# VH-VL binders against q67xv2r213to389, part 6

Target 1, 177 residues: q67xv2r213to389
Amino acid sequence: NMEQLAKTLTSLYNIYDANRKPDYIYENEAEFRSLYVLLHLNPSSGVMGEPLSLWFRKLTFALVKSKEICFVRNLLRLYRMGNYKNFLSRTASEATYLQYCISEHHIREMRLVAVQYINNVCYKLQPYPLLRLSQNLKMKELDVESLCHECGLETCTDPDGFTVLPVKQSTFRSPED
Key: E = the ipSAE of ESMFold2; O = the ipSAE of OpenDDE; V2 = 0.75 times the mean of E and O plus 0.25 times the DockQ between their complexes.

## First folded at step 4 (VH-VL; framework fv_rilvegostomig_arm2)

Design v3a (at its last look DockQ between E and O 0.42; V2 from the best seeds 0.00; counts 0 for: pae E 10.3 > 2)
Fold by OpenDDE, look of step 4:
Structure v3a (fold): chain C 177 residues (1-177), chain A 124 residues (1-124), chain B 110 residues (1-110)
Amino acid sequence: as target 1 above (177 residues)
Amino acid sequence: QVQLVESGGGVVQPGRSLRLSCAASGFTFSSYGMHWVRQAPGKGLEWVAVISYDGSNKYYADSVKGRFTISRDNSKNTLYLQMNSLRAEDTAVYYCAKEGSDTFESYYYGMDVWGQGTTVTVSS
Amino acid sequence: QSVLTQPPSASGTPGQRVTISCSGSSSNIGSNTVNWYQQLPGTAPKLLIYSNNQRPSGVPDRFSGSQSGTSASLAISGLQSEDEADYFCAAWDDSLSGYVLGGGTQLTVL
């Protein structure tokens, strides 16, 4: 679980810190340290650890400037600002395997936010193509359909054979509720 | 830049008809829903109608339903409002407004660009 | 008569923080995002806030929006003389199948 992972990472970080060399980054250290940030994207996550603001202050300059730390700092900003589009886009295109795995629950959260946004704002006047939503959520269309159904939304097929959200629906519900 | 220019306003007697136009430029007109919103002298904004990007869906305020018809010609980048059976309470500045994008390319939802308005006066 | 309810007027001095409330129902603010429009004297309205709390390009960060339940609020920090205008909240209403607006709030900068 996430708590166990946090403890493991803490132990790993202690090893790195105990063996710290000036202006030196161990192989894969930046990636492993980036995982800590991802674990704490949600300030209400309850995951063990100190606030990210304090955590970042303890990193060496070399680590802070690493592409891995820069990447997750950007994700952190996107997540906290609710920029689901760029969060989903960058996670899909730039995250390492481990980063992506740890971010899966955040990705789902952002996808749910996006679906809610679509329902509340985008297609009150005309059907919304699932293909378009698929592209933005970085999901397969069938999976998007399933997600919409989980959220209490109905889908239908338009005259051209494409799956659409017909109109704004009042039955939307967050699956996490 | 995005520009909307209303025209067709004027002074008419009650019961008469008037047709407003809104010329759009600076964006792909056929990709966006369009609105009419009016404002009576010294009063607040009142939403009048909306038409979808392809004209397939139309919605009206109860105050104008059955009397007003919103339409568009995407080949001419023009939005229209046919106003029939005009009443004194229809007197207002009429604005056309562009709906925000639903493509995730822009987060502008609602009415993100407005014209300068055209004045309609209904009086005996 | 407006579906959404705003205070008719608000005022503040330069540098102050002012808030404008907008009250609706479950069929509008409760179910849809809120937009805010600014109308300077003698001009057409412009979009000020969209999706409850997002600012279009060109809108300074001293403008902010929030939404909770069936109510929304526009906050203006560091009030400037040029902020003197009418402010309208708006949302789609599912029951009416149309946009609804507040009655507008006239903000005076003293």
Scores: ipSAE 0.028, ipTM 0.632, lowest interface PAE 4.0, mean pLDDT 88
Fold by ESMFold2, look of step 4:
Structure v3a (fold): chain C 177 residues (1-177), chain A 124 residues (1-124), chain B 110 residues (1-110)
Amino acid sequence: as target 1 above (177 residues)
Amino acid sequence: QVQLVESGGGVVQPGRSLRLSCAASGFTFSSYGMHWVRQAPGKGLEWVAVISYDGSNKYYADSVKGRFTISRDNSKNTLYLQMNSLRAEDTAVYYCAKEGSDTFESYYYGMDVWGQGTTVTVSS
Amino acid sequence: QSVLTQPPSASGTPGQRVTISCSGSSSNIGSNTVNWYQQLPGTAPKLLIYSNNQRPSGVPDRFSGSQSGTSASLAISGLQSEDEADYFCAAWDDSLSGYVLGGGTQLTVL
């Protein structure tokens, strides 16, 4: 339950702030504070709290420079830019278990962003290989094909027997309501 | 590093044929679409044709359809343009050009590397 | 008879900002990304802008591109004498099944 998690984290942050030691980070504090950023990556998600721009300004210098906060600040930048490849790659290699669990919805979002981007802006003359999309999205090729179909897109087989996505299909629709 | 070198241009009478070649180096030729673009003396650029990475898809400008054939030999890293039934209006510098890719490992329509061109003159 | 329409010429003084327009249709700029090419006198063209507003490595950030509706624009800020060249917009056209270019804009640095 993400709303209950957000409330628990806020209580924890209040305890950290009430006991603030200058230039000090409590055990696991940076990781737990990083989760706030991940819960609020999409401002339309409905998770309540202050805007991230204000939230970041309230962090101590030590927290701002921590590995965990730097990581999620980078993920936020990648999310806002739609850089799905680096978002998925860095999440796969650098996220803690808890960071990954909270990010699952956003991982799916970035995969959908990728399908939409490839369909909208890539080269129409040369259909996009699903193998490359599988590598970039960190998904099995069959799961990528299923994702394309959920988005209203058709796939086909090239002369070498590889599955490809013909781009610029007008039938794209987001599978979430 | 990436290099394209055109050859096969020359002076020819109307109605005759020429075959242009473009030798590619410094990249995996078989992974990219390739274009021919021409420029008549004192004029702008005119796109001529494109061929997909494997040669299975070809598109032509209306001005050359039925007369020109684009082809490639991926084993020799070479792009070709067979030009038949040449006309005075085909007089131009002919460039070959490579398709590029973007930062997301996606293909885009840009021609990111161009050759220096080979001159075809149709006259007399 | 270019499918994409550009002004045939443009001019500016060093340090000024110049814009070059490119007008197309729903089958080209309205559905596909715009590229811009620079051609210096006596040389082959060079890719200047791709995907509407992206710069290849080595292109100064004083070059910028934009696209809205069926039109695109190239802006050159801090104009320099070496910017004197021909500039071409280009896009794939779905209805023609081909790549289309503007007639080119000859930029003069006064």
Scores: ipSAE 0.005, ipTM 0.534, lowest interface PAE 10.3, mean pLDDT 85
ESMFold2 (binder alone), look of step 4: mean pLDDT 92; pTM 0.946

Design v3b (at its last look DockQ between E and O 0.02; V2 from the best seeds 0.00; counts 0 for: pae E 14.2 > 2, placed apart)
Fold by ESMFold2, look of step 4:
Structure v3b (fold): chain C 177 residues (1-177), chain A 124 residues (1-124), chain B 110 residues (1-110)
Amino acid sequence: as target 1 above (177 residues)
Amino acid sequence: QVQLVESGGGVVQPGRSLRLSCAASGFTFSSYGMHWVRQAPGKGLEWVAVISYDGSNKYYADSVKGRFTISRDNSKNTLYLQMNSLRAEDTAVYYCAKGGSDTFESYYYGMDVWGQGTTVTVSS
Amino acid sequence: QSVLTQPPSASGTPGQRVTISCSGSSSNIGSNTVNWYQQLPGTAPKLLIYSNNQRPSGVPDRFSGSQSGTSASLAISGLQSEDEADYFCAAWDDSLSGYVLGGGTQLTVL
């Protein structure tokens, strides 16, 4: 339960704040504080807590400059832009185990954004290679094909035996609808 | 197989204009963003401009804004750079480069194929 | 000069590991992925690393990239004489609305 996790993390933060040493970061503190940002990436999610703009102002200077906080601030920007390529790339290369686990829903959301975009934007006469989508989405090709089918899109095999996505299919539907 | 061939370089005086072309082959030109990058003699690389796959979005380096115009003709598989009000500082080898992505974000994934370059010399 | 800062030169002996740094800001490397280009003498550049740490087909495993904060690094292990080239880091810059490159690092293999 995301809401209960957010409440548990807030209790942990209160303990950190009650024991605040200037310019000191407790073991794992930056990582646990970064999880709050990831829980609130989508303000429409309904997860309780103060707005991120206010939340960031309360961080110590040491925490603001930490690797973990810088990382999630960057992910927040990428999420807001819909920049699925960089969101997925940075998450795959930089997220800790806990950060990745909390981001899983947003990772799926970004992958769905990518499939919709490719289907709507790319040239109709050039089926899109699933190998390229697999690389961009950080997914196994079979999982990419399953994602396309889940979105109501069909895939096919080209003469060389590679799986491709014919674009401009009118059958696209978001699985989250 | 993928090939980019620049042309239109030459020697011109300051204040004059020149138009570069880049002929593309071996890939679906209309699916990729395209870039111009230049390199002054003995210097590093300077990005000049990018155009989206359909030509709807264009971005320029500050050093060329208002003087250079990037364009493309997808029916001819050709990228263009119109260079007006040329200055001595524009002297360089000009490369065209293919974006590494088939989305509006092609510039995020780098320039995966480069041409051989065409030389522009601006001198009195 | 360059928005991204690289050392002007680097050197190493065959078989050794060399790293090339690239420093930027929150508007470029801090917000966007880093690409690296190799330029052999007298030739056009080629893409060496994209998306911080991904290798295009044909680039050997001894080339690797990393990014942290507003900085990036290119590492070349098992240095070979053919690696003598100029190396450029690059990223999109959100505030300039443009692609920015470092000034280049001339790698010498001794």
Scores: ipSAE 0.000, ipTM 0.473, lowest interface PAE 14.2, mean pLDDT 84
Fold by OpenDDE, look of step 4:
Structure v3b (fold): chain C 177 residues (1-177), chain A 124 residues (1-124), chain B 110 residues (1-110)
Amino acid sequence: as target 1 above (177 residues)
Amino acid sequence: QVQLVESGGGVVQPGRSLRLSCAASGFTFSSYGMHWVRQAPGKGLEWVAVISYDGSNKYYADSVKGRFTISRDNSKNTLYLQMNSLRAEDTAVYYCAKGGSDTFESYYYGMDVWGQGTTVTVSS
Amino acid sequence: QSVLTQPPSASGTPGQRVTISCSGSSSNIGSNTVNWYQQLPGTAPKLLIYSNNQRPSGVPDRFSGSQSGTSASLAISGLQSEDEADYFCAAWDDSLSGYVLGGGTQLTVL
């Protein structure tokens, strides 16, 4: 439950703030604070109590410069820009286990954006290998196939035995719609 | 309420200089990137320049590079556009526009509030 | 001349659904979010859609945006007379290191 998590994190942050020491950050504080950012990547989520811009300004210098906060600030920018490729790449390679778990919903969103992009911009004249899409989406090929099907796209097997998107398809639909 | 008021427009001859100002109110000016956008008579919008919240980053359209300079004074809540070597094609209504928050590298995210514009006419 | 391409004009009757297209490239719409601006006659532009499909407060839900690959689209449902205006798409361009706009679409309500 993300709402419960948000409330728990808020309580935790209040404890940190109440016990703040100059030029000091508690163990794991940066990571926990990074989770708050990830919960609020989408401003339309309804979870946000205040704009992230104001939230960030309340952080100490030490926290702002932490690798965890720098990481999620970058993810936030990528997410807002719709840069699915870098978002998926960085979450896969740099996110902690907890960060990744909290980001799963956003990861799915970016994967859907990627599938839409591939379908609408790529492989107009030639089949598109699902293996390549798997590499971009940072997910298993079989899961990519399932995702494509969820999006209303068909797949087939080429003469070499590989699964492909046969052509650009007009039947794409977002599963979230 | 957020308000932007442009000033400094006028009629000038080619080759002359002009400095536009944009007075901002109703928001924390120093927290946001700011843009200049112009519109020639009967034409579409043309982005001119952007400046980050602290003035550390500036970007320009190719059409104005080397001639225009965007700047800001956060203590005065004012945005500026210094226009040198003006050309006839610079004739336009010039709008200042509020960009995104400094937290999000504001110049990527466009403009959410616009002024009413100030008119610049370059003619011999 | 504009980096982003829009149809110069569009039209519809009250109550109809109208769509305005915006075509770009991998360095702008393909890599960055799209914003839409509405400019009523004789007025300054107003933000209509941000981040491809988000509406600022005060913008009716009959306005919607979508992005697909290097293209974007603005849809106006239940067209009203007050919707007669110019509409511009825009996005950041990574290759130009600058903001780019479409040429604008003049929407006429018949």
Scores: ipSAE 0.000, ipTM 0.540, lowest interface PAE 13.3, mean pLDDT 87
ESMFold2 (binder alone), look of step 4: mean pLDDT 92; pTM 0.945

Design v3c (at its last look DockQ between E and O 0.13; V2 from the best seeds 0.00; counts 0 for: DG spot H99, pae O 4.0 > 2, placed apart)
Fold by OpenDDE, look of step 4:
Structure v3c (fold): chain C 177 residues (1-177), chain A 124 residues (1-124), chain B 110 residues (1-110)
Amino acid sequence: as target 1 above (177 residues)
Amino acid sequence: QVQLVESGGGVVQPGRSLRLSCAASGFTFSSYGMHWVRQAPGKGLEWVAVISYDGSNKYYADSVKGRFTISRDNSKNTLYLQMNSLRAEDTAVYYCAKDGYDYFEDYYYGMDVWGQGTTVTVSS
Amino acid sequence: QSVLTQPPSASGTPGQRVTISCSGSSSNIGSDTVNWYQQLPGTAPKLLIYSNNQRPSGVPDRFSGSQSGTSASLAISGLQSEDEADYFCAAWDDSLSGYVLGGGTQLTVL
């Protein structure tokens, strides 16, 4: 379906391009063009299209400077750098409804990266509160717990009644595997 | 500037005890785990023990379990290593090291700052 | 008998690229990120690389780290005389519940 979406967007872009005026952006054009970037965040996604580097070169100056294109360019950088915290934060706070919907797969990917990072890299000599992870993942604590379990991690309750990742665990697995 | 200064090293006979101290400054001591790492003469580094920021968790290398006790006094910004039943193979330079962790960004830096070490010699 | 395995020695000439390997198991490198420490002769160890490939401030970019599976590697490009030192890899071991280090690699600059 993402491939079908890409084809649809390409048709739409052709219409815009056919009616291009110098330094003019049609209503909603920037948002629709931003969707192309989101579809191609992961080069391994298999989605049809040209490399983003070439795609960006074809945009008008007005489009490149639009807030929508600037936003998704930033997301692209964050995604490529594995900056899950800022990626999830900015997606949650600034993405339009359609941008968010198209980004759901990438959001999940970054959440999994976060869970793995917390388990494998962070200081684990004390329990890690799921509430903190919830804040970083921009999801409800109960859903975080479910995600942790889905990733093969165990949780427990600390003396204060909070759910925590108790220790560093070697059982992590990506649900996508 | 983060600084760690070890003390308490010396020459002791086998079976005796020794207590090492590590004075910390330049950072919020109570927010970080602390390590002891030793190095026998001409040998590599050997991790000895770690204590969590609040002292609630302690882990030891098998070679020192039951003999060494790691502790800390956060009010004094001091890390301790109580060494009992010392053996010749415990002879080493003992380093204290600070755990590096950014609690806001969740970055773990490992042992990011080391002291200059204090020498412990166990010999009859 | 170190848990992590390093070559005991490595060498190179100034300007060369050298790599130091560190091999472990699923309970340490396989489930953790590796830190690298540099120990100059007669000095205390210094953090060189953390989280596989991150450099603390002051560490030149000619030092780099990588990790794959149960192995890690330290790469030093543009080798300089001042790089002559012992290098240690380290990681947390889940099975031992403690940090483990490699035996160290003595790097000689010829």
Scores: ipSAE 0.033, ipTM 0.646, lowest interface PAE 4.0, mean pLDDT 89
Fold by ESMFold2, look of step 4:
Formats: sequence, C-alpha cells, structure tokens
Structure v3c (fold): chain C 177 residues (1-177), chain A 124 residues (1-124), chain B 110 residues (1-110)
Amino acid sequence: as target 1 above (177 residues)
Amino acid sequence: QVQLVESGGGVVQPGRSLRLSCAASGFTFSSYGMHWVRQAPGKGLEWVAVISYDGSNKYYADSVKGRFTISRDNSKNTLYLQMNSLRAEDTAVYYCAKDGYDYFEDYYYGMDVWGQGTTVTVSS
Amino acid sequence: QSVLTQPPSASGTPGQRVTISCSGSSSNIGSDTVNWYQQLPGTAPKLLIYSNNQRPSGVPDRFSGSQSGTSASLAISGLQSEDEADYFCAAWDDSLSGYVLGGGTQLTVL
C-alpha cells in the first residue's frame, strides 16, 4: 500500500543520506526519490511525509538536475494547473514503469478533469469527437466512451461514423471509486 | 457534394428588414456550426455571426449586434439571418459558410465550405 | 478598423517566395488558432490554411502557415500567376466573443 511504500522509501533515503558522496547519485537513486513526489501530488491524499516545498530544498544539486526529478517536478506543475493534456502526454512518453504505476490514480483523476472541462465548454461549435479525446487522454476510444458514461454523459455517432460527446450535458457526475 | 445556397437578397430601403436563408445539402447540417460573412463592394471580408450545431450558442460582430439575429432549423437543413433596421453600410454580398472541424485537431472556427453569396443592397 | 492587421498589398514574380503577415493580440492569435482564406477575383472565399499550419485537401504544399506569439504568417513558395488573389487571416477573439478578420492582402503576381 501507499503508506508502507512511503515508509520503505524514507528508509531507503536515510541509507542514501548516511552514505552521501559529494555530487554523486547512486544507481536508481533519482528514480526512487522521484517516487516521493508522485506519492504526494495530491496534498490531501493522506500519505505521510514532509511538505514537498521543504522536501525539494533538501535535494542535492545533482539530484535536482536529474532527468527523473525534473520530470516529476514538471508533472507536479501540470497537476496543480489542471493541465490534463500535457500531464497525460508526458506521463505516457517519459514515465518509468515504477513512476507510471504510482501515478495510475492521478492519471484517472486527470482523465475525469478532462471529461468535466470538455462538457463545460460553452462556445464549441461542434460536439467533441471521442477520437480527439482518445488521443489526448491516451485511452482507446471504447474506454473513453465508457468513461463518459461513468460520468453520466451520453455519446452519439455522427454521419461519418465518428463517436462524439455533445457538450453542456446537465447529467455530469463524478463517478464512484 | 457539400452545397450551401443563399437566398433572400434584394434591394431594400434603409430602416427596413430582410431575411436571408441558406439551404444546406451533402452533409449532416445538425453536426456543424454555421457562419454568415459579408463583403461590401470592393472591400474585404467581414464576419457577421455564428451559431453552434444545436443553436444553443450565438455570437455576433459588434457592427450588427441588436439588429441581426442568426438562427437555424435543423429539421429543414436551413440557416437564417434576420436583418432589421438595415443601413447603407449593410450593403454587401452575404455568404453562408460551414464551420469545419478536423477531428484530429482541437476545435477551430474555420469555414471550410462557402456558398456563392446573395446580394443585399440598401438604398433609397 | 480591422482587429487583425495585414499589409494591404504584396507582390512577387513567378517562382519567388512571398510572405503575408498577420498581427493580432493575446485575446485572438495569442490564445486561438489562425485560419487563412484565399479569394480569387469574382469568386467566394475558400479555406487555405486552418489550425495555424494545416492544409485542407487540395491545397498545394507550397502554401504554408505559421504562428508565433500574437502574430501569424502565410508563406507562398514557387509563386504562380494563379496565386493572384486576396488573402485574409482570421481567428476567434475571446474578448469580443467573435471571429475577427484581417483587412486582406491583395497579392499581385508580376
């Protein structure tokens, strides 16, 4: 579970710090330290630990510049902005296996944010095509349609055979876990 | 294939009203937003109005707000422009245009098919 | 006057590359995509470029579009006599809640 993972990672970090070599990163150290950020993306998640602002200040310069830490720092910014498109795109293309596995809950959150925002867009001249949402959310079209239905939204088919989401449906609801 | 045919233009005195129609064929009219664009003699294009696919959203250029009303009847595949309190500066060729949407891009307000236009002349 | 600013005219000789600029603001080009329309003499306009730089079917690849900041540009390479037309840029403007057009650029092929 996430609590036990956080405790295990903290113990690992203490071992790294006890054996600190100046300007050195142990094998996989940057990746394992990056997982802390992903566990704490949502401050209300209940996972114990330091606030991220303090946590980042403790990183060595070498770790701050690492690919893994730069990546999760960018994901944190995207998450806080609600930028679902870039959050999902960067995760799909750049996350390690472990980073992806820990991010799965947040991936679903961002997909739900996307469906809500698309339904609320008032100035759209056409209904939103599921092919576009499938590409932006990194999901199969059938899975996107299921997600829309889980959110209480209806889909329909245009004459060219594309599935579309009519916007401004009053039936939007956040689904159960 | 896709066709848009405007009608209802003519010569009219200032202060009068006129209703333009645009008959659509060759595509599912109710799936697309529709525009009116005008061009005064010897001048450039001026966007006039747009209406969303279901008619729920309408937007107008400042030059026509309060005088013109865009509407559609999806059961008749027809777009309308009701033009009230006409002025000399409303003299133009009026085009209807289909809003184009590439399903692989985000939405855009582009006009991929145009009619040939109907002429409105406002003079005494 | 026009919300989007274009030069009123441009010219070139066959084979030359010509660019047509379009200047806007953060409420239009800076926040939305740019389309370009070509109007040949005596005809209705047609879509030339959409979504800043995409070509509809049938538009030759010598037409290209670009967008940077609050400005856009249409480039025509290998200029041909049939390219003589008026060219208009267009974008949605969030502050006006409407579509805005440039005043048009009359391209002359010498």
Scores: ipSAE 0.291, ipTM 0.678, lowest interface PAE 3.4, mean pLDDT 88
ESMFold2 (binder alone), look of step 4: mean pLDDT 92; pTM 0.944

Design v3d (at its last look DockQ between E and O 0.14; V2 from the best seeds 0.00; counts 0 for: pae E 15.4 > 2, placed apart)
Fold by ESMFold2, look of step 4:
Structure v3d (fold): chain C 177 residues (1-177), chain A 124 residues (1-124), chain B 110 residues (1-110)
Amino acid sequence: as target 1 above (177 residues)
Amino acid sequence: QVQLVESGGGVVQPGRSLRLSCAASGFTFSSYGMHWVRQAPGKGLEWVAVISYDGSNKYYADSVKGRFTISRDNSKNTLYLQMNSLRAEDTAVYYCAKSGYDTFEDYYYGMDVWGQGTTVTVSS
Amino acid sequence: QSVLTQPPSASGTPGQRVTISCSGSSSNIGSNTVNWYQQLPGTAPKLLIYSNNQRPSGVPDRFSGSQSGTSASLAISGLQSEDEADYFCAAWDDSLSGYVLGGGTQLTVL
């Protein structure tokens, strides 16, 4: 449960702060603090918790320089830009197990953004290969096909026998999840 | 084998209209975008227009915008170019071309199969 | 003037390596892949290179392409007499919402 996780993380951060040693990072502290950023990736989700800009300013210098905090800061930029390709590739290659698990909602969100964008891109004139989507979205081709169908889009077979997504389908809809 | 055969070229006076056709065979026509490209005598290639696989998106070179209309009939495997208000500068060989793609690569706007062309001459 | 800039001519002797440059902008080569077309005298154009550096089936590996920044290059190694042709670079241009081509390079094999 995300609500229970947020409460647990808040308690953990209070313990870290109450026991602050100068220029010291407790074991796994950078990773656990990075989870706050991932929980708050969507800037329009409301005002729960302090704004990330203020939250980042409260981190110690050692934490700001940590690979875990640098990673999620980069993910935040990619998310805000809508750069689904780099968001998904960085998450697949660099995320810890916990970071990935907390990001699952956002990973699905970015995959949906990709499907919508490719379907709506006005300068592409051909069906889009599902294998290309599979590579870019870090999904099995069958799962990509299922995702397209969840979005109200049909797939078909090209002349060479490969599965493709015809673009500009007016039936696109965002799935409820 | 993929084949594209253009027809409908001829000699016309300035200000008149002409309609080009391109008959396609050897591939699933309704799955691919299609282009028209022209080449004036002794000159280079000039892209004219493209139409998406389902006809929903059309793009034109500025030199022909408002005068030419690209269209397709997927039930007849045929691409069309309606050319209105023809000018001497429209004199060229007109090629029909199929959009290409490479499996596992980025979708591209390149033209992987070309017809042999049909000649349009606009003269007074 | 052509949106993509190519030298109007190039030449070489059999066996040499020749390069043909293509210069564009951030709205075309800088944002989209480059294609190259070969046109032998009196014939329709033929796709030579797509996606910057990929060869269609039937194009020998002595033809290669590259792209950097807003420029592209076609290289022909082991030049042969049959390579005498016009060569055109092309890319989609996001600002013009259209396909743009270079003016062509006439390659002469001496």
Scores: ipSAE 0.000, ipTM 0.490, lowest interface PAE 15.4, mean pLDDT 84
Fold by OpenDDE, look of step 4:
Structure v3d (fold): chain C 177 residues (1-177), chain A 124 residues (1-124), chain B 110 residues (1-110)
Amino acid sequence: as target 1 above (177 residues)
Amino acid sequence: QVQLVESGGGVVQPGRSLRLSCAASGFTFSSYGMHWVRQAPGKGLEWVAVISYDGSNKYYADSVKGRFTISRDNSKNTLYLQMNSLRAEDTAVYYCAKSGYDTFEDYYYGMDVWGQGTTVTVSS
Amino acid sequence: QSVLTQPPSASGTPGQRVTISCSGSSSNIGSNTVNWYQQLPGTAPKLLIYSNNQRPSGVPDRFSGSQSGTSASLAISGLQSEDEADYFCAAWDDSLSGYVLGGGTQLTVL
């Protein structure tokens, strides 16, 4: 439950704040605070809280400069810019286990955006290799195929034995719709 | 540099045939889809046909379907448009155009380079 | 009779921002990316924008594209005299299995 998680994190942050020392960061504090940002990547997510812009202003300089906060600020920017490639790449390579788990919903969103984008700009006259898509989505090829199918897209095998999106398809639909 | 040079245009009577050519240079011709687009005098652009990089797929505008045939010879870096049963409304400047390729997103799109065109006039 | 609909004309003074609209349907702009072409008087068309909002090399950043739903828009900021041209939007149409273009917009710089 994301709402429960948000409440728990708020309580945890209050504990940190109550015990704040000048220019001191408690162990794991930066990571836990980064989770708040991830919960609020989508302003329409339904998770209540103050705007992130105000939230960031309340952080100490040491926290703002931490690698964890810098990381999620970067993810926030990428997410809001619709840069799915870098979002997926950085999440896959730099996120902690807990950060990744909390980001799974956003990762899926970005993957769906990517699939839609590929379909919209896809080859009109020739197939698109799923292997390339798997590299961009940071997914196994079989999982990409399944995702494409969930989105109403068909796949096939080319003469060389590779799985491809055959051509532009008009059957795309978001599984969340 | 990418260059496309159309040829074969001229004046023909209705019902006659004409074959246009487009000589391509400055890029790997066999790797790109190619298009024909025409423009009647004082009018807008009208897409005519597209052929895939290997010639295996072809699509046509309804206005030319059954009369025009797009083809290519990759060994000669040349695109062709065979126009049969020509009509007065086929009068136009005919452009050949190369499909674009986005190296970052890794997809082909639209038409990124155009030739200067060759004029076809169909009149009695 | 063009599948995509553009205003036949647009105008602006140097330095102004002008926008050219392009309206389509779910089978074209609604499900495919939009390209924009510039055609200067007496010349062949030139690619101006591809994939809704991408600029080829050599195209100034004062040109921008956007797409929403079944409509697209070309914006030209800091209008210059050399921008006087015809502008065409284009997209693949799934139902027609081919590219479709707008009727073109003649942009006049006053």
Scores: ipSAE 0.066, ipTM 0.695, lowest interface PAE 2.8, mean pLDDT 90
ESMFold2 (binder alone), look of step 4: mean pLDDT 92; pTM 0.943

